# VH-VL binders against q9hc84r5073to5261, part 6

Target 1, 189 residues: q9hc84r5073to5261
Amino acid sequence: CICSMWGGSHYSTFDGTSYTFRGNCTYVLMREIHARFGNLSLYLDNHYCTASATAAAARCPRALSIHYKSMDIVLTVTMVHGKEEGLILFDQIPVSSGFSKNGVLVSVLGTTTMRVDIPALGVSVTFNGQVFQARLPYSLFHNNTEGQCGTCTNNQRDDCLQRDGTTAASCKDMAKTWLVPDSRKDGCW

## First folded at step 25 (VH-VL)

Design b5
Fold by ESMFold2, last read:
Structure b5 (fold): chain C 189 residues (1-189), chain A 120 residues (1-120), chain B 111 residues (1-111)
Amino acid sequence: as target 1 above (189 residues)
Amino acid sequence: EVQLLESGGGLVQPGGSLRLSCAASGFTFSDYWMSWVRQAPGKGLEWVSAISGRGDYTYYADSVKGRFTISRDNSKNTLYLQMNSLRAEDTAVYYCAKWDYGDYVGFDYWGQGTLVTVSS
Amino acid sequence: NFMLTQPHSVSESPGKTVTISCTRSSGSIDSYYVQWYQQRPGSSPTTVIYEDNQRPSGVPDRFSGSIDSSSNSASLTISGLKTEDEADYYCQSYDSSNYVVFGGGTKLTVL
């Protein structure tokens, strides 16, 4: 099961359904329906604004968040000496390539591509600030995923499952229902 | 104020090569996907290529794949299109176009275009 | 891998309303955003509608976009037609490989 996004708005679900969606909020990409594997959850924050990122006329980068057991891993980009570089926060602490804790492996590929592996689950996630890919094994996650990445069922018929349990006519319409409320962002509630 | 200024068009023989440039200003160039879109004389618009803000992802229409190369130099705020093995059907005005906020949704700014003519 | 079909031309008088259709040949019109571009003679295109029905800043509210799932089409509607609206109009969307696809264009003549 492979879910991807490129161009900031072009998605391919775990089962291969293609659609476009653009939102300025945080959205659930994937979460377990039943918490069998530490309640694995993936979020995309399309405007990840920190105090250090609020320079005049600066735009906020995207951040991919991974919640797993009690760990919170944030993948984003930041400016270092006028150049974008990958930034990985493990439980709010910056870490470097090769960091490992509690069965989670973190690496950086090139300058901006960040990778998180959870080998016990066969899970891998990559993100470079503009493109992500999440790979989950069907054998472990079948019938147990929901979000903008759809279901991991090898069946595209159920991919546009909305937060309320109904199926939308298009995944573009489904994707907006996976909003994570955030009163600090205009229109994100 | 966003500005996109194409250059490098001209007359070229079939099988020849040409390199187009697009000078960008008025926005943070490296934040945005960019595209080339062409329009044959008297015809409609045809998408040619796209490149990510950092330049690490490129996409091409089937009609140009393997012959054209999109690139960018973010230190010079310049987009490029290297066109090789040119054919008569490549004759067109070539527009530089900017995507909005790194999204591959639609173009919000277009350049004035530069004419490429492929003929003997 | 699909086409967007537009009428070759449309004509209407000033002050009236015109609708330009954009029909998708395969796949669902609902799956991908549709954009509309205006191109006046001798000029570069400009965006008049993005994300199906959104207007860029500076585009008059007499321009509107809509999606009709039953006909698998998008429409650009221009009300209160003005002579400056005379132009070519192109719809644009994406195929399943996310390549950009334009419609063939519609020449709008304001009588």
Scores: ipSAE 0.392, ipTM 0.778, lowest interface PAE 3.9, mean pLDDT 87
Fold by ESMFold2, fold request of step 26:
Structure b5 (fold): chain C 189 residues (1-189), chain A 120 residues (1-120), chain B 111 residues (1-111)
Amino acid sequence: as target 1 above (189 residues)
Amino acid sequence: EVQLLESGGGLVQPGGSLRLSCAASGFTFSDYWMSWVRQAPGKGLEWVSAISGRGDYTYYADSVKGRFTISRDNSKNTLYLQMNSLRAEDTAVYYCAKWDYGDYVGFDYWGQGTLVTVSS
Amino acid sequence: NFMLTQPHSVSESPGKTVTISCTRSSGSIDSYYVQWYQQRPGSSPTTVIYEDNQRPSGVPDRFSGSIDSSSNSASLTISGLKTEDEADYYCQSYDSSNYVVFGGGTKLTVL
């Protein structure tokens, strides 16, 4: 089961359904329907302004958040000497490539590409600020995912599952229902 | 004020090569996807190629794949199209087009175009 | 790969409403955003609708975009038609490989 986003707005679900979607809020990419594996959840914040960036009002980057058990891992980019570089926060603490804790492995590939592995689950997630890919094994997650990444069922008919449990006619319409309410952001509640 | 200025068009023989340039100003060039779009005389628009803001992703229409190369120099705010093995059907006005901020969704600004004519 | 089919031409009188269709040949029109571009004779294209139904700043609200899932089509509607609206109009969308496709274009004539 592989979910990806390219070009900032082009998605491919775990079952291979493609669609376009753009929103400026935080959205659920994936979460477990039933908490079998530490309640694994992935979020994409399209306007993440809380990273340690320059004081100038620059653009706010995207951030990919991974919630696993009691851990919170944030993957984002920041400006260092005028260049974008990957920034990984593990429980709100910046960490370097090669960091590992409680079965979660973190690495940086090149300057901006960040990778998180959870070997016990066979899960890998990559993000470079503009492109992500999430890989999770069908054998563990079948019938147990929901969000903008759709279901992991080897069946595209149920991919556009909305937050209210109904299936949308298109995944573009489904994707907006996975909004995470945030009163700190205009139009995100 | 966003400006896109294409150059490098001209008359070339079949099998020849040209390099088009697009000078960009009025925005942070490296933040945006860019494309080339062409229009044969009296015909509709045809997408040619796209490149990401950092230049790490490129896409090509099947009609030009293997012959054209899109590139950018973010230090010079310039987009390029290297066109090799030119054919008569490549005759068109070539437009430089800017995408919306950081997104692969639609063009918001277009250049004035540069004419490429491929004929003997 | 897919096609976006538009009528070759449409005509209407000033002050009236015109609708230009854009029908997708394969895959769902609902899955991907649709943009609309205006091109006046001798000029470069300009965007009049993006993301199905959004207007860039400076585009009058008499321009509107819509999606009809039952006919697998998008539409550009221009109400209160003015002579300055005389132009070619192109729709544009995507496929799963990020291939960008334009419709064949529609010439709007204001009578």
Scores: ipSAE 0.339, ipTM 0.753, lowest interface PAE 4.0, mean pLDDT 86
Fold by ESMFold2, last read:
Structure b5 (fold): chain C 189 residues (1-189), chain A 120 residues (1-120), chain B 111 residues (1-111)
Amino acid sequence: as target 1 above (189 residues)
Amino acid sequence: EVQLLESGGGLVQPGGSLRLSCAASGFTFSDYWMSWVRQAPGKGLEWVSAISGRGDYTYYADSVKGRFTISRDNSKNTLYLQMNSLRAEDTAVYYCAKWDYGDYVGFDYWGQGTLVTVSS
Amino acid sequence: NFMLTQPHSVSESPGKTVTISCTRSSGSIDSYYVQWYQQRPGSSPTTVIYEDNQRPSGVPDRFSGSIDSSSNSASLTISGLKTEDEADYYCQSYDSSNYVVFGGGTKLTVL
């Protein structure tokens, strides 16, 4: 089951349904319906404003968040000497390529492409600030995913599953229902 | 404010090569996806290629795959299209276009275009 | 893999309303955003609608976009038609491989 996003707005679900969606909030990309595998959850924050990305900045970068057991891994980009570089926060602490802890491995490919592996689950996630890909094995996650990445069922008919458990006519309509409420951001609630 | 200025068009023989350039100004060039879009005389618009802001992802229409190469030099704010093995059906005005409506949803600025004529 | 089909031409009198259709041949029109571009003779295209029904800054509110799921089509509607609206209009969307696809274009004639 492979979910991806390209160009900031072009999604392909775990079962291969493609759609376009634009939102400036945090959205659930994937979460377990039943918390069987450490409550694995993936979020995309489309407007990740930190102290380094002040309110005066033209744009804030995206951040991909991975929650697994009690760990919180954030993948984002930041400016270092005028160039974008990958930034991986493991439980709010910056870490470098080759870091591993509690069954989670992180690496950086080139300057901006960040990779997280969870070998016990066969999970890999890559993100470079504009493009992500999440790979989950069907054998473990079958019928147990929901979010903007859809279901992992090898069936596109149920991919546009909304937060309320109903199926939308299009995944573009489904995607907006996976908003994570955030009163700190205008229009994200 | 935003300017896109194409150059490098002209007359070329079938099987020949040509390199188009697009000089960009008025925006942070490296932040944006760019595309080439062409229009044959008297015909409609046809997308040719796209490239990411950092240049690490490229996409091509099937009609040009293997013959055309999109590239960019972010230090010169310039987009390129290398066209090889040109055919008569490649005759068109070639536009440089900038993405940014809704994070790569559509094009917000277009250049003036440069004419490529492939004729023997 | 799919086409966006537009009428070859439409015409209408000044002050009236015209609608230009854009029908998707396969896949759902609802799956991908639709954009509309205006091209006057001898000029490069400009955007008049993006994300199905949004207007760029500076585009008059008499231009509107809509989606009709039942006919699998998008529409550009121009009310209060003016002589300067005479142009070619193109719809645009995406296929499943993220390729950009344009409709064949519609010549709008203001009578």
Scores: ipSAE 0.383, ipTM 0.779, lowest interface PAE 3.8, mean pLDDT 87
Fold by OpenDDE, look of step 25:
Structure b5 (fold): chain C 189 residues (1-189), chain A 120 residues (1-120), chain B 111 residues (1-111)
Amino acid sequence: as target 1 above (189 residues)
Amino acid sequence: EVQLLESGGGLVQPGGSLRLSCAASGFTFSDYWMSWVRQAPGKGLEWVSAISGRGDYTYYADSVKGRFTISRDNSKNTLYLQMNSLRAEDTAVYYCAKWDYGDYVGFDYWGQGTLVTVSS
Amino acid sequence: NFMLTQPHSVSESPGKTVTISCTRSSGSIDSYYVQWYQQRPGSSPTTVIYEDNQRPSGVPDRFSGSIDSSSNSASLTISGLKTEDEADYYCQSYDSSNYVVFGGGTKLTVL
């Protein structure tokens, strides 16, 4: 099952349904319906503001968050000496390419392409601030995912599964239901 | 204030080459996708090419694929369109357009355009 | 790829309501956002609707967008038509490959 997002708005679900969605908040890209493999979940924060960014009045970049077991990995981009670079936070601590802990491997290709691997699960996630891709083994995750990435069932008819368990007429309509409420963000409730 | 200013248009013979430039200001250039959109005289809008903020992704309309190359120099806040093997049907006003994925999806700013005329 | 089909022209009197349709040839109109652009004679296009039905700042609420899944089309509706609304209007959408398509354009004449 491969889920992708291009440009921050073009989505392709695990089962290959294409749709567009533009949000300003944090959304559930995917999560396990039943926690079987570390309760894996992926989130996209469209405005990830760090203390440094706020102080500098800089634009808040997008951030992809990966939750696996008790670990929290955040992939985002930051400006370093006028150049955009990948920033990986492992449990809120910046880490360098090649870092690994408890079966999670992080790496940066080039300057901005960040990769997270969970070898034990055959899971890989890539993010560069604009393009996202998640690869999950069907054998492990089929029919046990929900979120903007869909259900991973090899059936496009059930891809637009909403938070309330109903299926929307379009995945675009489905996508907004996966909002993560955050009172700290304007309009994100 | 966002500004997009195209340049480089002119008269060229079929089979010739031309390079367009678009000078951008008023926003963080590297944060946004940019596109070229053209309009033949008396005709509609036609998307030509797009490039991601960092320039690592490029897209082309089938009508120009293999002949046109979009690029950008973020240090100069400039978008480029290298046009090779020009044809009569490439005659158009070429607009530089900002493609936004942040505030909303779509073109939010357009330049005034530069005219390219391909004629023998 | 896909096409977006618009009527070549529409006309209406001031104060009335006009609707311009935009039909998508392939792919669901619900899957990808539709934008509408206004182009007055001798000027560059400007956005009047984005994301199917959203208005940019400065665009009057007389302009509205809608999607009709049954006909796989989008519509731009202009109420309280004014002479300044006379222009060419283009719908625009795209696919997952970032292939952008414009409609053929509709010339709106205010009678």
Scores: ipSAE 0.192, ipTM 0.760, lowest interface PAE 2.2, mean pLDDT 92

Design b8
Fold by ESMFold2, last read:
Structure b8 (fold): chain C 189 residues (1-189), chain A 120 residues (1-120), chain B 111 residues (1-111)
Amino acid sequence: as target 1 above (189 residues)
Amino acid sequence: EVQLLESGGGLVQPGGSLRLSCAASGFTFSDYWMSWVRQAPGKGLEWVSAISGSGDYTYYADSVKGRFTISRDNSKNTLYLQMNSLRAEDTAVYYCAKWDYGDYVGFDYWGQGTLVTVSS
Amino acid sequence: NFMLTQPHSVSESPGKTVTISCTRSSGSIASYYVQWYQQRPGSSPTTVIYEDNQRPSGVPDRFSGSIDSSSNSASLTISGLKTEDEADYYCQSYDSSNYVVFGGGTKLTVL
């Protein structure tokens, strides 16, 4: 099961359904329906203003958030001497490539590509600020995922599962239902 | 105000090369995807290529793959199109286009275009 | 790949309403955003609709966009036609490989 996004709006679900969706808020990419594996959850914040952003910034970078057990891992980018570099926050503390804690491994490839592995689950997540990819093994996550990344069922018919449990006719329509309310952001509640 | 100004068009023989430039102003250039779109005389619009704000991701229409190279210099706020192995079918007005709100969804601003003519 | 098919031309009298269709040949029209561009003679294109039915600032509310999944098509509707609306109109969308595709264009004549 592989879910990806590029260009800020072009998605491919775990079962390979392609769609476009644009939102300025935080959305649930994936979460477990039934908490079996530490309640694994993935979020994409399309306007992440708490890292390197200032009040004068016209636009904030994207951040991918991973919640697993009691850990919160944030993958984002920041400007260092006029160049984008990856920034990984593990429980709100910056960490570097090679960091590991409680079964979570962090890597940086090149300057901006960040990778998080959870070997016990066979999960890998990559993000470079523009493109993400999340890989989940079908054997562990079948029938147990929901969000903008759809279901992991090897059946595209049920990929567009909305937050209310119904299936939308298009995943573009489904994707908006996975909004995470945030009163600090205009139109995100 | 957003401005996009293309230059570098002209007359070139088949098999020749040409480099187009697009000078951008009025927005944070490095935040936005950019494209080239062309229009043959009396014909419709045809997408040519796209490049991400950082320059790390590029996409090409099948008709130009291997012959055209899109690039950008964010320090000069300039988009480029290197056109090699030109053919008569490449004759068109070439527009520089900016993607809306930094996302790859649609074009919100277009330049005035620069004419490329490929003939003997 | 896919095609976006538009009528070659449409015409209508001032004050009336016209609809320009854009039919997708393969894949679902509802899965990908549709944009509409206006191009007056001798001018560059300008956006009149993005993300299916959104208007940029400065575009009159008499321009509207819609999606019809049953006919696999998008539509641009212009009500209260004015002579200044006379132009070529292009729809645009994406394929699953994220290639940008334009419709063939529709010449709108205001009678």
Scores: ipSAE 0.346, ipTM 0.765, lowest interface PAE 4.0, mean pLDDT 87
Fold by ESMFold2, last read:
Structure b8 (fold): chain C 189 residues (1-189), chain A 120 residues (1-120), chain B 111 residues (1-111)
Amino acid sequence: as target 1 above (189 residues)
Amino acid sequence: EVQLLESGGGLVQPGGSLRLSCAASGFTFSDYWMSWVRQAPGKGLEWVSAISGSGDYTYYADSVKGRFTISRDNSKNTLYLQMNSLRAEDTAVYYCAKWDYGDYVGFDYWGQGTLVTVSS
Amino acid sequence: NFMLTQPHSVSESPGKTVTISCTRSSGSIASYYVQWYQQRPGSSPTTVIYEDNQRPSGVPDRFSGSIDSSSNSASLTISGLKTEDEADYYCQSYDSSNYVVFGGGTKLTVL
């Protein structure tokens, strides 16, 4: 089961259903329906950005959050000497490539591409601020995922599962229902 | 002011090669996905290729896959299209197009285009 | 692999309203954002609608976009037609592999 996003708005679900969705809030990419494997959850935090195309504008970076057991891993990008670099927070503490704790492995590929592996589950997640990919084994996660990444069922008919348990006519419509409320952001509640 | 200026077009025989360039200014080039879009004379628009801001991810239309290579040099603010094994059906005006950084799902600025003619 | 089908040409008088259709041959039009581009003779394309129905800054509010799921189509509507609106118009969306796909284009003639 492979879920991906590129360009900030182009999604492919675990079962290969593609759609476009643009949101400025935090959304559930994936979570377990029933906690079987440490209650694995993936979130994408988009930020509203005011930018000027005529200058180097301040950017509002995206952050991908991974919750697993009681751990919180945040993957984002930051500016270091005028260049983007990956920033990985493990339980709110910055960590470097090669960090490992409680069955979670963290690495950096190049300067911005961050990777998290959970070998016991066969899970891998990559993110570089603009593109993510999440790989989950069907054998462990079948029938137990929900979110913007859809279901892991090898069946595209049920991919557009909304937060209320119903299936939307399009995954673009489904994706907005996975909003994580945040009163600090306009229109994110 | 965003500016995109294509160059490198010309007449080439079938089987030949060309390299197109697109000079970009007026924005932080490395932040944005870029594309090539072409238009055969008297015909509609056809998407050719896309590349991520970092250059790590590329996509190609089936009609050019294996023959064309998109690349970028962020230190020179320049987008490239290496076109190999050219065919008559590749004859077109080639546009450089900028994708907006997170605000649009589409192209917000287009260059003036450069003509490639593949003729025996 | 799918097609976006547009009428080859449409014609209408200044001050009137025209609608240009864009019909998707497979997959749902509602699953993917639709963009609309204007190309005046001898010029590069410019964006007049993005994300189905949003206007870029500087595009007049007489340009509007809509989606009709029942006919699996998108529409560009231009009200209060002006002679400078005479152009080719292209719809654009995405296939299941997230490839960019353009419609065949519609030549709008004003008067």
Scores: ipSAE 0.260, ipTM 0.722, lowest interface PAE 5.0, mean pLDDT 86
Fold by ESMFold2, fold request of step 26:
Structure b8 (fold): chain C 189 residues (1-189), chain A 120 residues (1-120), chain B 111 residues (1-111)
Amino acid sequence: as target 1 above (189 residues)
Amino acid sequence: EVQLLESGGGLVQPGGSLRLSCAASGFTFSDYWMSWVRQAPGKGLEWVSAISGSGDYTYYADSVKGRFTISRDNSKNTLYLQMNSLRAEDTAVYYCAKWDYGDYVGFDYWGQGTLVTVSS
Amino acid sequence: NFMLTQPHSVSESPGKTVTISCTRSSGSIASYYVQWYQQRPGSSPTTVIYEDNQRPSGVPDRFSGSIDSSSNSASLTISGLKTEDEADYYCQSYDSSNYVVFGGGTKLTVL
């Protein structure tokens, strides 16, 4: 099961449904419906404005957040000497390529591409600030994912599943319902 | 190539019943919502009913609720409309239409239609 | 439910530009996608605009769609009008209950 986003707005769900969504808040990409594997959750903050963002810039970078057990891993980009570089925060502390803790491995591939592996679950997530890909094994996660990445069923039937458990006639409308509550900020609507 | 072929239209007396079929090919039928849309002679398009890919969710225009039943058989790639208690106002060409709601929201393919005449 | 209101007819000469409006009676036009369908005499409808302003493959770029929140309306604009554009045009949208509505249709006559 592979979920992707590219071009800042083009999504492919775990089951291969493509849609375009241009919301610029924080959204649930994936979370477990039933907590079976450490409450794995993926979030995309489309307007991540922190001290790591370029100073006084109106355009903040994206951040991909991974919650697993009690850990919070943030993948984003920052400006170092006028060049974008990947920044990985593990429980709010910057870490380097090769860091591992509690079954989570982080890597940097090149300058901006970041990777998180959870080998016990066969999970890998990559993000470079513009493109993400999340790989989840079907055998563990089938029928147990919800969010903008849809279900992991190898079937696109009724894939536009909204937060309230109903299907939408538009996956763009479905994607809106996965807004993280109280995540609205300046430049986010 | 996507193809939708309606059948089962014809002449029927008021109060009668008729079942329409729509044979679908060229796409994974069970992945998509399907609709019936009708057009009375010389008139505009009127949405009649929709059904989700699994068949678990059905929706009806108020003018047909309680009289029409949409269904699908995903093993046969066929959409159905059971029309009961037919009235003269139901006279129309009935189209089946495929709804794509992933990266292309809308009725992207339509059949040629089948004529239902409630008269005589 | 809601209604979508279109002008009954519009006419214009070849090479000119026409705009067909589609006004939503309740709820915001911007909250749910608007589609536009073309229907030539004796034919089934075909899509010319989906998701407010997107063109399917094969639809010429002289067809464009737009949304105006202030008038609560959608518009289909056809520039460089050709005789082959003579047809009926329908807007379509829906609501949170998945109730689907078509506009009443606009007959485009190319003079």
Scores: ipSAE 0.007, ipTM 0.529, lowest interface PAE 11.5, mean pLDDT 85
Fold by ESMFold2, fold request of step 26:
Order: sequence, then structure tokens, then C-alpha cells
Structure b8 (fold): chain C 189 residues (1-189), chain A 120 residues (1-120), chain B 111 residues (1-111)
Amino acid sequence: as target 1 above (189 residues)
Amino acid sequence: EVQLLESGGGLVQPGGSLRLSCAASGFTFSDYWMSWVRQAPGKGLEWVSAISGSGDYTYYADSVKGRFTISRDNSKNTLYLQMNSLRAEDTAVYYCAKWDYGDYVGFDYWGQGTLVTVSS
Amino acid sequence: NFMLTQPHSVSESPGKTVTISCTRSSGSIASYYVQWYQQRPGSSPTTVIYEDNQRPSGVPDRFSGSIDSSSNSASLTISGLKTEDEADYYCQSYDSSNYVVFGGGTKLTVL
């Protein structure tokens, strides 16, 4: 089961359903329907601004958040000497490539590609600020994923599962329903 | 505001090569995906290629894959298209097109185009 | 691999309303955003609708876009037709590999 997004708006679900969706908010990419594996959840914040920003935040980077058990891992990019570099926050603390804690491994490949592995689950997530890919084994996650990445069922017919448990006519319409409310952002509530 | 200006078109024989340029201004060039789109005389629009803001990701229509190479020089705010092994069906006006902010969702600005003619 | 099919031409009088269709041959029209571009004779294209039904700044609100899942089509509607609207109009969407696909174009004549 492989879910990806590229170009800021082009998604391929775990079962390979392709669609386009553009949103400026935080959305649920994937979460477990039933908590079996530490309640694994993936979120994409399309406009990740620092808490201290007071003016227009039109150029904030994307951030991918991973929630697993009690851990919160944020993958984003920042400017270092005029160049983009990957930034990984583990429980709100910046960490270096090669950091490992509680069965979670983080690394930076090259300058911008960030990777999180959870070997016990066979899970791999990569993100470089513009493109992400999440790989989950079918054997563990079948029938237990929901969000913008759809279901992991080897069946595209059920991929467009909305937050209310109904199936949308298109996954573009489904994707809107996975909004995470955030009153600090215009139109994200 | 946004300005895109293509150049480098001309007459070339089948099997020949040309290199197109697109000078960009009025926006932060390195933040945006760019594309080439072509239009044969009297015909419709056909997407040719796309390149990410960093230049790390490139994509091509099947009709040009292996013959055309898209590239960019962000220090010069310039997009390029190297066209090799040209065929008669490549005859078209070639437009430089800008994607909207950081996203691969439709084009918001187009250049004036440069004509490429491939004939014996 | 799919096509976006548009009528070759449409015509209508000033002040009236015209609708240009864009029918998708395979896959759902509703799965992918549809854009509409206007190309006046001798000019480069400009965007009049993006993301199915959104207007760029500066595009009059008499231009509107819609999606009809039942007919698997998108539509561009121009109300209050003006002579300056005479142009070619192209729809655009994506295939399942997210490659860009344009419709064949529709020549709008205002007479």
C-alpha cells in the first residue's frame, strides 16, 4: 500500500486511485480506523507557519506530521544560508539525521529528503517539503486506513471514504472532508 | 507583472536540433513549476514538459520523451527546452507556461510563444 | 489515456448566454480539476477558470465553470456575451498518471 502526493496537489491513494486536490489547510492523510499499531496517523499541513508569525504567511512551507503512540514527529523544510534544508522535530525538539527512539528511525537523505521508518510495522514515510510517499504493508493495515490516502484494500471502489463514513463520488470530494479545523488559518474551520 | 518571453525558434530539418529559452520576470522563479506547451498551426494545445522549481523533477509527454530535455537556470531566471531528433509533427508555436503558486494545478501565465518549423 | 471532447464551434449573439461542454472519455471528470483557457486570435492563452469553478482575479463573474458527473463533463458558461469574448476556448485536466491533457478547443463566434 503506497500513498503519494506530488506537485502540491496530485495524489495517489494506497490502492492507486489518482486524483487532484488543493487545500491550504491541515488534512488527515491517513489514520487507523481501529487503533492496532499505536494509532498511527499522518497529517499534511499545507501552510506551516511559526507560532510567532504576525503578518501574512503566504510562503510558509509544508509540514508532514506523524503521530505514533506518544510520539509526534514533524517533517518540514527551513532556510539555512539561503538554501532549503530538511528539519525534523521529534516531540518538538529538532533532531539530527540518524536519530532513533522507541522504534522510530529518522534520517535525512541528501539535503532535503526526510525519512521516517518504523521497522516493527514495515512502515516508511518520506517527505522533502513538496513530495511525500507513505508505504504501509497490506498484511498489517488492510481494512484499517482512512483519510486522503484512502483505504488499503486492493480495491479502488472503496477508496473515496469520507470522514462521515460514506463513500464520495470522487476522491477529490472525499479529500475536502478530511480537514483538520484550525481557526488561526483563514477558511480552515 | 509576470512576464515570460520565449526565444530560439526557427526553421530546422527533420532530425535536427534546437534549443528554446524562456526569460522569466515578475515572480520568484525558483518557487514555481514551469512547463512547455505547444500548438501546431491551426490546431489545439498540447502539453510537452514540466519541471519543478528546484529542477529536480522533470516530466515529458510520451510524444517527446527521449528526444526533448527540459531544464532551468534559476540564477538567470530562464527555462530551457533542448529539442533533438526533430520531426515534422513537432512543428508548432512553443509556449512557456507558469504553474500557480508551488502547485501543479493549471497554468496562470503564458508567454507569447516562439515558432519552430521542421521541414525538409 | 483519455480525451477531452469539445464541440468544434459555437456561436451566439451579444448579450446572450453560451455554454461550452468538455466531455471526458474515460475515468471520472469529477476526480481531477478542470481548467479553462481563452485564446484570442493571434494571442497566447489566458486562464478564465481554474479548479473547476474558480475565477482568477480580473476575470468577469459572467464566466463560470461547472462539473456534471452524470454526463461525465465539465462546462464553461459565458453570460452577457460580449464581442471581446470571441476566441478559442480549451478545457484541460489530468490523466490517471497526472499528465496534462487539453480538449480539442471550441471556437466561439459572437455575431
Scores: ipSAE 0.357, ipTM 0.765, lowest interface PAE 4.1, mean pLDDT 86

